# Miniprotein binders against q9bqp7, part 8

Target 1, 240 residues: q9bqp7
Amino acid sequence: VPQNWFPIFNPERSDKPNASDPSVPLKIPLQRNVIPSVTRVLQQTMTKQQVFLLERWKQRMILELGEDGFKEYTSNVFLQGKRFHEALESILSPQETLKERDENLLKSGYIESVQHILKDVSGVRALESAVQHETLNYIGLLDCVAEYQGKLCVIDWKTSEKPKPFIQSTFDNPLQVVAYMGAMNHDTNYSFQVQCGLIVVAYKDGSPAHPHFMDAELCSQYWTKWLLRLEEYTEKKKNQ

## First folded at step 2 (miniprotein)

Design sa1yD3
Fold by ESMFold2-Fast, scan of step 2:
Structure sa1yD3 (fold): chain B 240 residues (1-240), chain A 82 residues (1-82)
Amino acid sequence: as target 1 above (240 residues)
Amino acid sequence: SPEERIKKLEEEAKRLYEEAKKLLEEGKTEEAIEKLLYALEKLLWAIDIAEKTGDPELILRIYELIFKIMDLLERLEKELEE
């Protein structure tokens, strides 16, 4: 178990909307600072197995595409993911931000892939919003906080050209979600509590996205694993 | 079929793992490591095939086996340094 355990949920908070909540989803900007991000902590504490599998995937792709082809491929995947997130933020925002140019973003297979998931999403409270855990000293930028099938969730949107995301995304996605959740639940910029997570994997060919729902118990289990990764990061920092 | 090829590779990897355990019982640690590395290569091939099938449960099961073999390899390599 983690040496410095801290609860994921805040007993002083509710998941119910109140009259003081903003009418527009929150979008707190991520401040540049020395406090580590969730992504950095996870990248710096990958297991030996994750590193090996990631390197193996990289080598196989380089053999198939060549060095330059691999760089182009990974750059294109990154760009597609960024555009997917921008399109989702636009779709879920109550503001009328979409006309002509944005129409091309909405035509992607990834957006087609998530249509059935979006149908079950409502009550959006935060989009592309920064979170900070003051006590545990980490920050993050979460994709979305909204009700999915009536339950308030931290929602993380993922893209995959294959039916399943590659190894790194598969193993660390739940940790990323609970890290954001724990930070938000203790961040003074937010007034509500989130107890559930949702990882949505969208597919390039438009086949139905796969929702990975995480209930409160599962979130608590992954939270313990996140605390261990954060502890590992802190120790690694001391031993450099 | 892809599923049958995956099964064959997984079974070959398990056989190599059992051979490695037998070698460890005989104190032949370096030979055991060689068998485990070969098993790992079989499973990496299985993963390449499994990813094309789109079966998430199968893919995760093979990754779990890869992790177990890698953990054992790390322990054995440390043992050789002592």
Scores: ipSAE 0.006, ipTM 0.228, lowest interface PAE 9.7, mean pLDDT 78

Design sa1yD4
Fold by ESMFold2-Fast, scan of step 2:
Structure sa1yD4 (fold): chain B 240 residues (1-240), chain A 82 residues (1-82)
Amino acid sequence: as target 1 above (240 residues)
Amino acid sequence: SPEERIKKLEEEAKRLYEEAKKLLEEGKTEEAIEKLLYALEKLLWAIDIAEKTGDPELIERIMWLIEKILYLLDRLRKELEE
């Protein structure tokens, strides 16, 4: 059965800390490959509903901001997200020189938003690091792997100008997290096992970020859905 | 108010959805599709209003109903094309 042949968790790996593990978080560079990224797979297998909602949102924004205003808005949102990720990498990195260099990034409302989550984050294992599933032939770039409230998680940092307290409102974000998890658990560059996910939605105004925790059971359920999306992508690519 | 309008549209859509289910039980697939399309129209109005409020709970709830109706419609259309 495909799900039994491609498990999300690697039974040969432990999720417990190993004394021989590197003390510095891993940062494996993303190699340019012909194999698809998680983001590409999800983008090219969007449901008709997702495509409709995205196009409708885009047209509404263009009506409100104008075409140039919409482009400026989306560019600013992208830049803010990039800066937020850079600031988090700096904060979670043990290197003092990086933290010193990026001081100005640490003052955003998004960083204020995420402070209460960061207090529960420790044991950082990987930051902005590439993952590859050799057997399933996909790659990804994950944000962070660390312990959240004592559980090792793939953590995905999201920025939002509007509250998103429900996991369903994040669309494919749960699929993205489990895809990274499954890849990392079967990637020879990593020796540990991750069984939990965390999606953190930070707000521009500094309002408390919403954590969406995914336990092993929930991750397994979304893994099954990710495998279906990957299969759809493979079939579509064969017929392109 | 916006919330009262959304609630009324949601209730109308749920009523149409239940009518469609009864029609499907009777084998009246084309009539069921028409009820589902009408329900979808009501929910599309509701989502427009909800998006302007910025309330994520309302947006999520309406989106789930839209998704359920769209999946059912896609399935029924494929059955008719057999």
Scores: ipSAE 0.000, ipTM 0.187, lowest interface PAE 11.3, mean pLDDT 78

Design sa1zA1
Fold by ESMFold2-Fast, scan of step 2:
Formats: structure tokens, C-alpha cells, sequence
Structure sa1zA1 (fold): chain B 240 residues (1-240), chain A 82 residues (1-82)
């Protein structure tokens, strides 16, 4: 029905490497654009349940830390996440492309947490790279595209202080992953097909990260939900 | 539809929660509790409808909201008793 008008997978593309594939992972810069980002679409179309949960979290933190303490806490969370992504990009990039490394970034608890996942990651094709869906007109910045246990995946790295063993605990993260996947599969800057997703939740204390693998069927299910969120965003925006 | 009914119940629960927050800012704890009790009632109605649809993610999210409101109500009621 309407969701099938815009398929997530591109039948003209292969997930196998070919002779014309770049040897260096792609890193297309995200440029400021009128076109909405995946994160903006999701933020503007949160369900009432999601808004409630976010508000509860904010109120608890403000009660514990005060307003200034909450601002400092959120800034620190953002900084730790940024450093974690920088460390992962450094680890996964060919040595020739990243000469300056902060050795302290490579020794964080979050990096220790993901070690067992990283040993199963190979064939990196994109890192911190912009994607755009040409037909649906949205953009995003994905973390990583690589093979995980032999399957080409859009990989999203998350940091968490508390364990999240089930994919249902990651809110819109599955939608974010499939949105990037659908965009990349239809973006002329890329030539390959991605059919799987992986959300990796790393823990501050170094306890083993939880991988949430999404096969092609699960990705298709979340893609349908992403399309509904995108339609809701578009309708809401034109009624401004 | 069941989905439309759930959406309306969640929207009304959110409105009541916002009213409760405003009342708490004004020091009107007892009135805020009444608003939260009504929000909880609507959430419990919504989850019963959600269980019939079989959407595990939606059921878990509403369960978490119910627990959160119940926890908040317990703390506020304890404060009034003191």
C-alpha cells in the first residue's frame, strides 16, 4: 500500500564489494540544508508516550542536579558521545587517513565496552558520512557502514550509563537506522546496497555492549514506521 | 479504530500531565495529584486497547508511562501526609 511506493531496498544494487568500490571509506560532509534531517523529523513527530518519558527523565535530573547541574550533565553526555564516535572513527579508519590520535579517547570505558563487537566488524565502507534520500527529501549523518559478522550493516553507536538489553529500549533508534539505510540505498553518492542494521549500546563502566541486530525483514517493518513519521512531519510543517 | 482511540487517550493524558506540572509549580500539590490520577486512568484504558492490537513496543511504552505516573503520585501523596 502507500508505504510500498518508496521501498527501503534498491533492487539495482548489490551488497557485495566490486572492483570500482573506493578502497578508502566514504566520508561525505553534511552541509546545512533546507531539507530536514532524520533527527529533526523524529524530534518533531515524537509520540505522546515518548514526550512523557523524555519529560520524566528531565524532571528527575533537574530535581537531582538543579537546572545548572542538568545543563552541565547534558553537555557532558554530549561530549562523551562525541569523543566515543571520534575514537570509533579513528579505530575503524585506515591509518593513512587518521594520523593524529588522542590515545586517551581509545582507553575510555565505552571503547572497552565495544571491543567484542569491533572484532566482528570489517569491510568498512562509510564513516561519519552524509546521506540524502533524493525522492523523499530528507538527509542524515550516519556513523558507520561496515560488515558485522559478514553482513553489511548501517551501524549506529550509542552510549548509555544503564544496560538496555532489548531493542524496544532504544526508542527511535531503529527508525533512525532504517532512515539512513533507505537514504543511502537511493543516494547517488553510494553504489552499494545495505539491508541490515546494527544498534550498539556501549556502557560507561566497560561492561559488554549490547548489539541489537536488525535483519532485512525487521528493517522493512521499521521502514514503514519511518515513512509514517516522515509523512506526519511533512503534514505538520505545511500547516505552520 | 483502536489506534485512533489510543492516540486520543494518550493526547488527553498528556494534557492532564501538563496541567499537573503547572499546578505543582504553583504549589497546588493536591490539585496536581487529581490531574495525575485522571491521566493514570486514561493510560490504563489505553493499554487495555493496546494489548488487543498486539503491538509490543506500544504496550511497553504505555506500561513505562503508567509506572512513572504511579511513582510520581506515590511521592506527592507522601509529601502531603507529612
Amino acid sequence: as target 1 above (240 residues)
Amino acid sequence: SPEERIEKLLEEAWRLYEEALKLLEEGKTEEAIKKLEEALRLLKEAIEIARKTGDPELIKLIEELIKWIEELLEELRKELEE
Scores: ipSAE 0.006, ipTM 0.191, lowest interface PAE 10.6, mean pLDDT 79

Design sa1zA2
Fold by ESMFold2-Fast, scan of step 2:
Structure sa1zA2 (fold): chain B 240 residues (1-240), chain A 82 residues (1-82)
Amino acid sequence: as target 1 above (240 residues)
Amino acid sequence: SPEERIEKLLEEAWRLYEEALKLLEEGKTEEAIKKLEEALRLLKEAIEIARKTGDPELIKEIEWLIKLIEELLEYLRKELEE
């Protein structure tokens, strides 16, 4: 679809703080239905190269760990990511009560990895919150919207067991961020404008997290690519 | 040290590999192939040093990386011919 018909930024919204904005971060629950999620769209429109690399990584892991070992490994990676997001939501929620479980999660290497990033994060507007692009008909669950070094960002927290993972869809991460951004900017549940993105890759060993900041121009460039992926998804579903 | 030299070669190979993946995302297949060929040369240099140090696990890891990149290069070159 043409980008000029569906801009990422909403001209009717201000990027300045609104006095009537909620003082607590928004957390709108994700209502699952027939509308595709950002993750589903990206998964179903992977390039042949991405599919090849993912298949080779899976084959190598299975050779090293066995079928059962690979299944256990992938389950553990998923669980660690989930716990990391839970810990970050707890840290960034102003009224969260710290429980013993939360304290244990806060001591992980991943949390130590992001400490330097967290020092520059303030003004949290949304946490684990659903977004929907009414016109383009896709949904998502974003991790965080907050000011990073004074700029309002959609922030996406990623975990990596190694500093340089082979097969992580790193170049799809910017698409995920701008998809959430475009949805939020056109979602009536939100009143503010987000123009920047931040992808934070946290490391299991506690090594300093790598922040990938995306300014408005870069976000607009990736938005065009996201619209192409969404169009490809829509065409594939129409032909099923 | 030999270990430090291997580390530098592996780090540079990783950077070239990541650059290649980004180029593939942009549809720049020929440029990506060039980056992968360069990464492969660095990995082959690293494995020769590793063989002299006698670390069998490191040798196996580098050998796996070489195979991964060689297979990706074969796939991409075949796509260009079609």
Scores: ipSAE 0.006, ipTM 0.277, lowest interface PAE 9.8, mean pLDDT 79

Design sa1zA3
Fold by ESMFold2-Fast, scan of step 2:
Structure sa1zA3 (fold): chain B 240 residues (1-240), chain A 82 residues (1-82)
Amino acid sequence: as target 1 above (240 residues)
Amino acid sequence: SPEERIEKLLEEAWRLYEEALKLLEEGKTEEAIKKLEEALRLLKEAIEIARKTGDPELIKYIEELIKFIELLLEELRKELEE
């Protein structure tokens, strides 16, 4: 159990639309400071198993591609992910005029992969928006907050090169989602409550994306694990 | 069906791989190698079934898994010898 437990949900908030809610999705800019981000906390507190898997994956890829090939591969994967997120933000934002930006990913396999998920997404409330947990002292940049099949969710978009990946380098996606959720639920820039999460894994070849829905109970379970990771990060930084 | 047989073989190989990782974290390298050798055997069985189905993406996917396990086994055997 975490020493500094704090609830993920805010009982004073509702997930229902308010007449005073903005007509366009919120996009609060991320203000970087000494407060750690969700991704930094997770990267600095990987479990021994996660570190082992990541090391083995890196060794395998370097053996196959060479050091320069590995750098090119990882850079390309990162760039494709960024473009995918930019395309999704464009698709989910109210559009009065088509953007001029290089948007070849709108025609990519990743966007084709996610079409069936997007049909179930509505009521977008936030896109590429900063969250801060003032009490627990962490920040994050979430991808999307919208209704998925009628449930308000923090939605995290992931790209994968292959269907049914056998080996995973990290298991932190659910922790990332609930960390954003808990921060948003206690961030004064937002007025609503999110109780569900959705991780969407999109595929480069256009095969159907896999949605991993997280209900309130599952989010609460991962929230406890996130609090432990945050505690570990805080103690590690004091003693390092 | 052939697809169901492949799925079960891949799932069993995954469980063996997970168990091998836990054994490696405990320093039980010899036991981990045996688990990975069995995982490799199951993957090689799965790819033979996949080749009969004619699904090129699935064949390629299983080939990459086989290569990964083989490379991991090679490294672990080197560490054990030293």
Scores: ipSAE 0.000, ipTM 0.155, lowest interface PAE 12.8, mean pLDDT 79

Design sa1zB1
Fold by ESMFold2-Fast, scan of step 2:
Structure sa1zB1 (fold): chain B 240 residues (1-240), chain A 82 residues (1-82)
Amino acid sequence: as target 1 above (240 residues)
Amino acid sequence: SPEERIDKLFEEALRLYYEAEKLLEEGKTEEAIKKLEEALRLLKEAIEIARKTGDPELIKLIEELIKWIEELLEELRKELEE
């Protein structure tokens, strides 16, 4: 159990849209400051299992691809992921026109992979938007907040290359989603409440993406684990 | 606690893994295999503890790590058969 427990959901908020909600998705810019990001907290508190697994994966990739090949591979994976997120933001933004979009961004296998998921996504409220937990003092940049099959979700888009998936992002994804959720629910820049999460894993070859839906109970379970990681980060920082 | 025991098992497994890599750099493949076999034994002990705690993410992490070590051992044993 965490020492400094704080609720993930805000009892003063509703997930129902109101007339004062903006017609365009929110895009709050991320401000650099001394407050740790979700990704920094997770990176600084990796379990010994995660550290060992990542080091093992790195050594195997270097043996397979060489040092330069490994750097090129990781750079390419990062670039593909960035382009995928840019394409999704463009697709989900009501202000974009087809003529203004980069056709190459929209032609990837990853975009084909998520088409069936996108059909169930509507009511977009935030895209590439900064969140800050004012009480717990952490920040993050979430991908998307929208309704998936009628339920308001924090949606996180992931890419995977079958048969060479990136190990680094496989296990902390639920923690990342609930961290953003808890921050948004207590951030004064937002007025609504999100209670569900969705992790969408898209595939380079265009095979159907896998949606991993997280209901309110599952989000609450992962929230407790996130609080423990945040507590571990805070304790490590006190000793440095 | 179960978590502390898993952490200690992984710390020891990681140490054995690095010793194995150093031995491989020295061409001591047979000694490296013994170190990796001990690391695998510790990881298999860790997963049994994880199964009792009911943490599905931790179980998946340990399963993945066991698979990687097993693949490395298979590769090294093939080298010795050359």
Scores: ipSAE 0.015, ipTM 0.295, lowest interface PAE 7.4, mean pLDDT 80

Design sa1zB2
Fold by ESMFold2-Fast, scan of step 2:
Structure sa1zB2 (fold): chain B 240 residues (1-240), chain A 82 residues (1-82)
Amino acid sequence: as target 1 above (240 residues)
Amino acid sequence: SPEERIDKLFEEALRLYYEAEKLLEEGKTEEAIKKLEEALRLLKEAIEIARKTGDPELIKEIEWLIKLIEELLEYLRKELEE
């Protein structure tokens, strides 16, 4: 139902490795621009349901922790997520930066949580890399593009102190993944095609991470929802 | 699985809740009440399953939405009596 429908997959691209592919994972820096990021679009187009649930969560947390306690909690969650991503980038980098790794980061419960997932990850092609959809005009910074169980995936690493056993419980995470996928598939800085997604939810206590695999059909379904969110964002921007 | 069933019940209940909000904007109070009653039924089914799984955060979220819908239904029924 989006007005400006555009395909997620690029028929001119292959998911197979090419001899001309770089020997090291791509890490294109994200440049600040007036072009909206995936996270900005999603934040500005939250559904009434999402806004309502977020507001109730904030109220409950403030009642339990106080205003200062809530700020400390959210700051700690953000910091833990950042450190987890830094550790994963280091682990997956073939340049082997062992001297630059924080020993404490490598021993975190989150890293223990993802060990069984990491054993199935190979052929890393991009890490903490910028993507831009040249036609739809949005940008993003994806976590990882690699083969998971033999399938090339956009992989998004998430931290959680609570179980998230189903993809439906992760609200906008599937939209974020397919937005990055569609951008990469049409970004001239990349030559390959991604058709699958993977959301990995890691746990602070080291409990086994939950992988939420998204095949091509599921990615196409979420892509339509992402296009609607992007359309809503564009419409709101025109009316500011 | 129980968790998949809870997610589906919760999603359907929220869909009905937002349909009810649209109906209220159109002045169709009796139709909105019907949608909210169905949402409440689904949420009460979801919370029974959630209590057996032992997820306290999910239980609280469902309890919160049940209370909200119950309060809204009480308000709307009183308005209809006018």
Scores: ipSAE 0.000, ipTM 0.176, lowest interface PAE 12.1, mean pLDDT 79

Design sa1zB3
Fold by ESMFold2-Fast, scan of step 2:
Structure sa1zB3 (fold): chain B 240 residues (1-240), chain A 82 residues (1-82)
Amino acid sequence: as target 1 above (240 residues)
Amino acid sequence: SPEERIDKLFEEALRLYYEAEKLLEEGKTEEAIKKLEEALRLLKEAIEIARKTGDPELIKYIEELIKFIELLLEELRKELEE
């Protein structure tokens, strides 16, 4: 799929603030649908490299922890990620009171890790919000849309445990971000244009998180790769 | 491009790794070791290119694969000594 037939940026949308923009961050619920999610598309179209690395990591962890231990480990990693996202949503929501925030959520090393990034985040437009690209037929649930250092970004929060191998879901992070961006830019539930992405990798030990900023040019490059993955998914699904 | 070079190095390393697994199933441990040593060499080239591009996630995954192959080589070499 040629990129010029399905652009990441919407030519009908302005970079200027819109009077119809809500004062409260949007949180559109994700509807269960036959339309594939960004995560599903990426999971079903992993490269041979990604499949090999994931399988080797899995075998090593099972050898170290046992099958039950591996299940417990993966469950704990998932739970920690979920709690991290919940804490960030609470911190970034202007409607949340300090009394509604769980002390345990705010104490994690992951939250300590992102403090320096959060200082540069403002103007939150969406939190844990559904996006759909009606024409390209995919959906997603993005973490956050906010200004990072004055630039409106789709922000994706990731957790990493330095003593253990990183989870495969983070390998396609740039593709995930641009897929959300392209969907949001063409979703009638949103009125603004996003041209930048930010992937923030937080660490369990509280070490400073790594921000990976993606400018408009880089987003366009990854958008082309996302369109290829989406095409591969569509062809693979038709053959099932 | 750096990305194309990493892809080619990784594809070749993967091929060599699967050849080594097949050789191990056939009891050809010395031949498998040679294949794994070559795979390791290619992965070490790939990680150096990845470090120059500044992709921390790719670097991490290649590091984990290098460690796995190094540990496997250590075990196989011990088998030959016994």
Scores: ipSAE 0.000, ipTM 0.169, lowest interface PAE 12.1, mean pLDDT 78

Design sa1zC1
Fold by ESMFold2-Fast, scan of step 2:
Structure sa1zC1 (fold): chain B 240 residues (1-240), chain A 82 residues (1-82)
Amino acid sequence: as target 1 above (240 residues)
Amino acid sequence: SPEERILKLMDEAFRLYEEAYKLLDEGKTEEAIKKLEEALRLLKEAIEIARKTGDPELIKLIEELIKWIEELLEELRKELEE
């Protein structure tokens, strides 16, 4: 149970569109500051299980690829993820002009993997947009806010080499999603309420992506865990 | 090697943990408990091998994982009794 509880949802907001909403998806730039990001908080407060799994994976990969090969592999994974996000932003933004380069990105296996999910995505409200929780003092850059099967969601796009058919296999991704959600719901740059999350894990070989839908109750459960991680981060910061 | 055996046991324990959470999502708490009990058994086997190799960081890590599974099992058993 967190010591300082704060609500994820803002009772003064609605998930329904209103006349004052922008006609194009919001893209608030991330401001450089000393406030910790969601990813930094999660990285600094990993559980012993997560630390072990990452170290095990790293040692296995080093044995297979060598140290230089591992660095190259990790850089390539990062680049592929970046390109996947760029392609999705292009696909979901009605104002973007598709170039030949963008067309090539759209033909990737990751994009094939996610096609069946994209058919159910509409009403995009934000893309690659910064969020800040002024009260809890953290920031983040979310991928997408859109309706998935009629429900407004914070959507996080992931690439993976291994199948992740269970939400538990996605590690801290649910915490990341609810952290963005709570920040957006209390950020003055946004006027709407998000109560649902969606983690989409896409695969390089084009195998169907796994969608992990998070309803309001599940988001509330993960929000409590996020608050505990944030408190742990704050305590570690004070003791340095 | 002993280190490869430890990693294999821990990989299997984590697979059982994931399987247990799928069962919990389905409301099958008693079956989930059995999977977690098996995961705990494998972790206890792994730590015995780790103690023989003398890697203090690995021993500490496995001890924390054992404690985590034991605490989860205690909580689930209490829930089932209600």
Scores: ipSAE 0.006, ipTM 0.209, lowest interface PAE 10.9, mean pLDDT 80

Design sa1zC2
Fold by ESMFold2-Fast, scan of step 2:
Structure sa1zC2 (fold): chain B 240 residues (1-240), chain A 82 residues (1-82)
Amino acid sequence: as target 1 above (240 residues)
Amino acid sequence: SPEERILKLMDEAFRLYEEAYKLLDEGKTEEAIKKLEEALRLLKEAIEIARKTGDPELIKEIEWLIKLIEELLEYLRKELEE
């Protein structure tokens, strides 16, 4: 239960690059497992405030769009997000880029939104890759690990429509990033020590994306909060 | 001293954010909005000081917090208009 027994950074890992590291970005597939995912832990431990705000947002949207309209809206948001992530993976995979890229994928306003961020991204180490914290027993699928402005980061790509915010995702975004970071730092499939996070919020209309950089200190603070959510999940599971 | 002022403003804003969170749990949305508005005021004061000191990482952190609170306020205000 003591947070200092489970540090986010691995003291046995060097922060210096290993010459034997693969030159191609890692993409470890997510295996079906009884071990909980980051997303499931966060969904199962939402605070009463998060649940309240999400439900009131849903009610407002249903009043505006109707039940069928709301389902179509949420399906379209999910599909757009999926396509955005697929396009980013394609753009950032130097050795595995498709010759015949789908033009519709590359034309999205979200891709236009992140262009100025992508110029500062280099040294991609992992894309759409599974992570597992071997001691704390959770898994996740992270978007990207790369250098942003010279600092190695776990990067999480988010989409947003300016008129209609998604409160639940906003609250948990830093927790998701540090959960992936801590898992990767303790996953034997990786040799990296990642100490920084980056949340990039892209906009549908193509207006410039907002980067939210998380330094090592901020990551450590959110790691403490993630450990509390994980503990709550474990206790809730035992009481079910 | 500008650095200490920024940290004090941010700590107070976070305290108000936590209070708003508790008020929302109790269904006291109007009181929560007042706490969030005060938190936003303090963060806007903090970012002006941060811009003068030229600490880019601190500016980015404060910008993120401002956006978080602004989005929450927009949503809560819309729900009160029911």
Scores: ipSAE 0.000, ipTM 0.154, lowest interface PAE 13.1, mean pLDDT 78

Design sa1zC3
Fold by ESMFold2-Fast, scan of step 2:
Structure sa1zC3 (fold): chain B 240 residues (1-240), chain A 82 residues (1-82)
Amino acid sequence: as target 1 above (240 residues)
Amino acid sequence: SPEERILKLMDEAFRLYEEAYKLLDEGKTEEAIKKLEEALRLLKEAIEIARKTGDPELIKYIEELIKFIELLLEELRKELEE
């Protein structure tokens, strides 16, 4: 257990709809500041196994593609991920008309991959929205907060390209989700409680996406691990 | 079809790898080792198929994954005995 333990759930909040809730999903802009992001904390505190995997992937890709080819590949993967997130935000926004959507963003293997998951998603409350934990001093930008199979979840959309699944999957994905959850549950810009997470891994070839559901108990377990990573980050910053 | 078989074996190995990490989180080290041993077996099957197709980059990639799982197994077995 971390020395400076803090609860993930806020006992004063509920996941039930409130009449004062906005009619459109929340989209709080992420502001530039010195407070570390969830992704920065995780990047700076990778385990030896994660560092080994990343190093091997980079070495192999450079060997296969050359240095210029590796840069092009990395940029293309980033662009595809960005387009996937933009398409999902467009699809899940109830106020957007078809005339206002980019039809090209709706046509990809990744979007085909998630169709069966989207059928179970409703009650969207936040999209591409900033969260800040004022007490623990970290920020993040979450993808989506919505009901999945009737349960309010922080939903994180991931892309994966076969046959290199080990490189694109990290056990930090659950940590990222619970970090956003804990921040949002204690962020004054939000009034509701989220207790569940969902990581959706979409595939480029259109094969069915893999949903990884996290119930409240599992979220609490990963929250403890996130607090340890945050503590490690804080300690490393003091020693720079 | 060889490419599809390799992909399927690698996907299954990855699934077992993720299950192993969940078991490690629960303190079930012996069960996690068993899952990683199964993942290793599938990767070794995948590399044999890859060697017959003659794709040197794919073979090298699978070799690196095998080494990674082997190193992880060595560390976990050391922790278990200590």
Scores: ipSAE 0.000, ipTM 0.160, lowest interface PAE 11.8, mean pLDDT 78

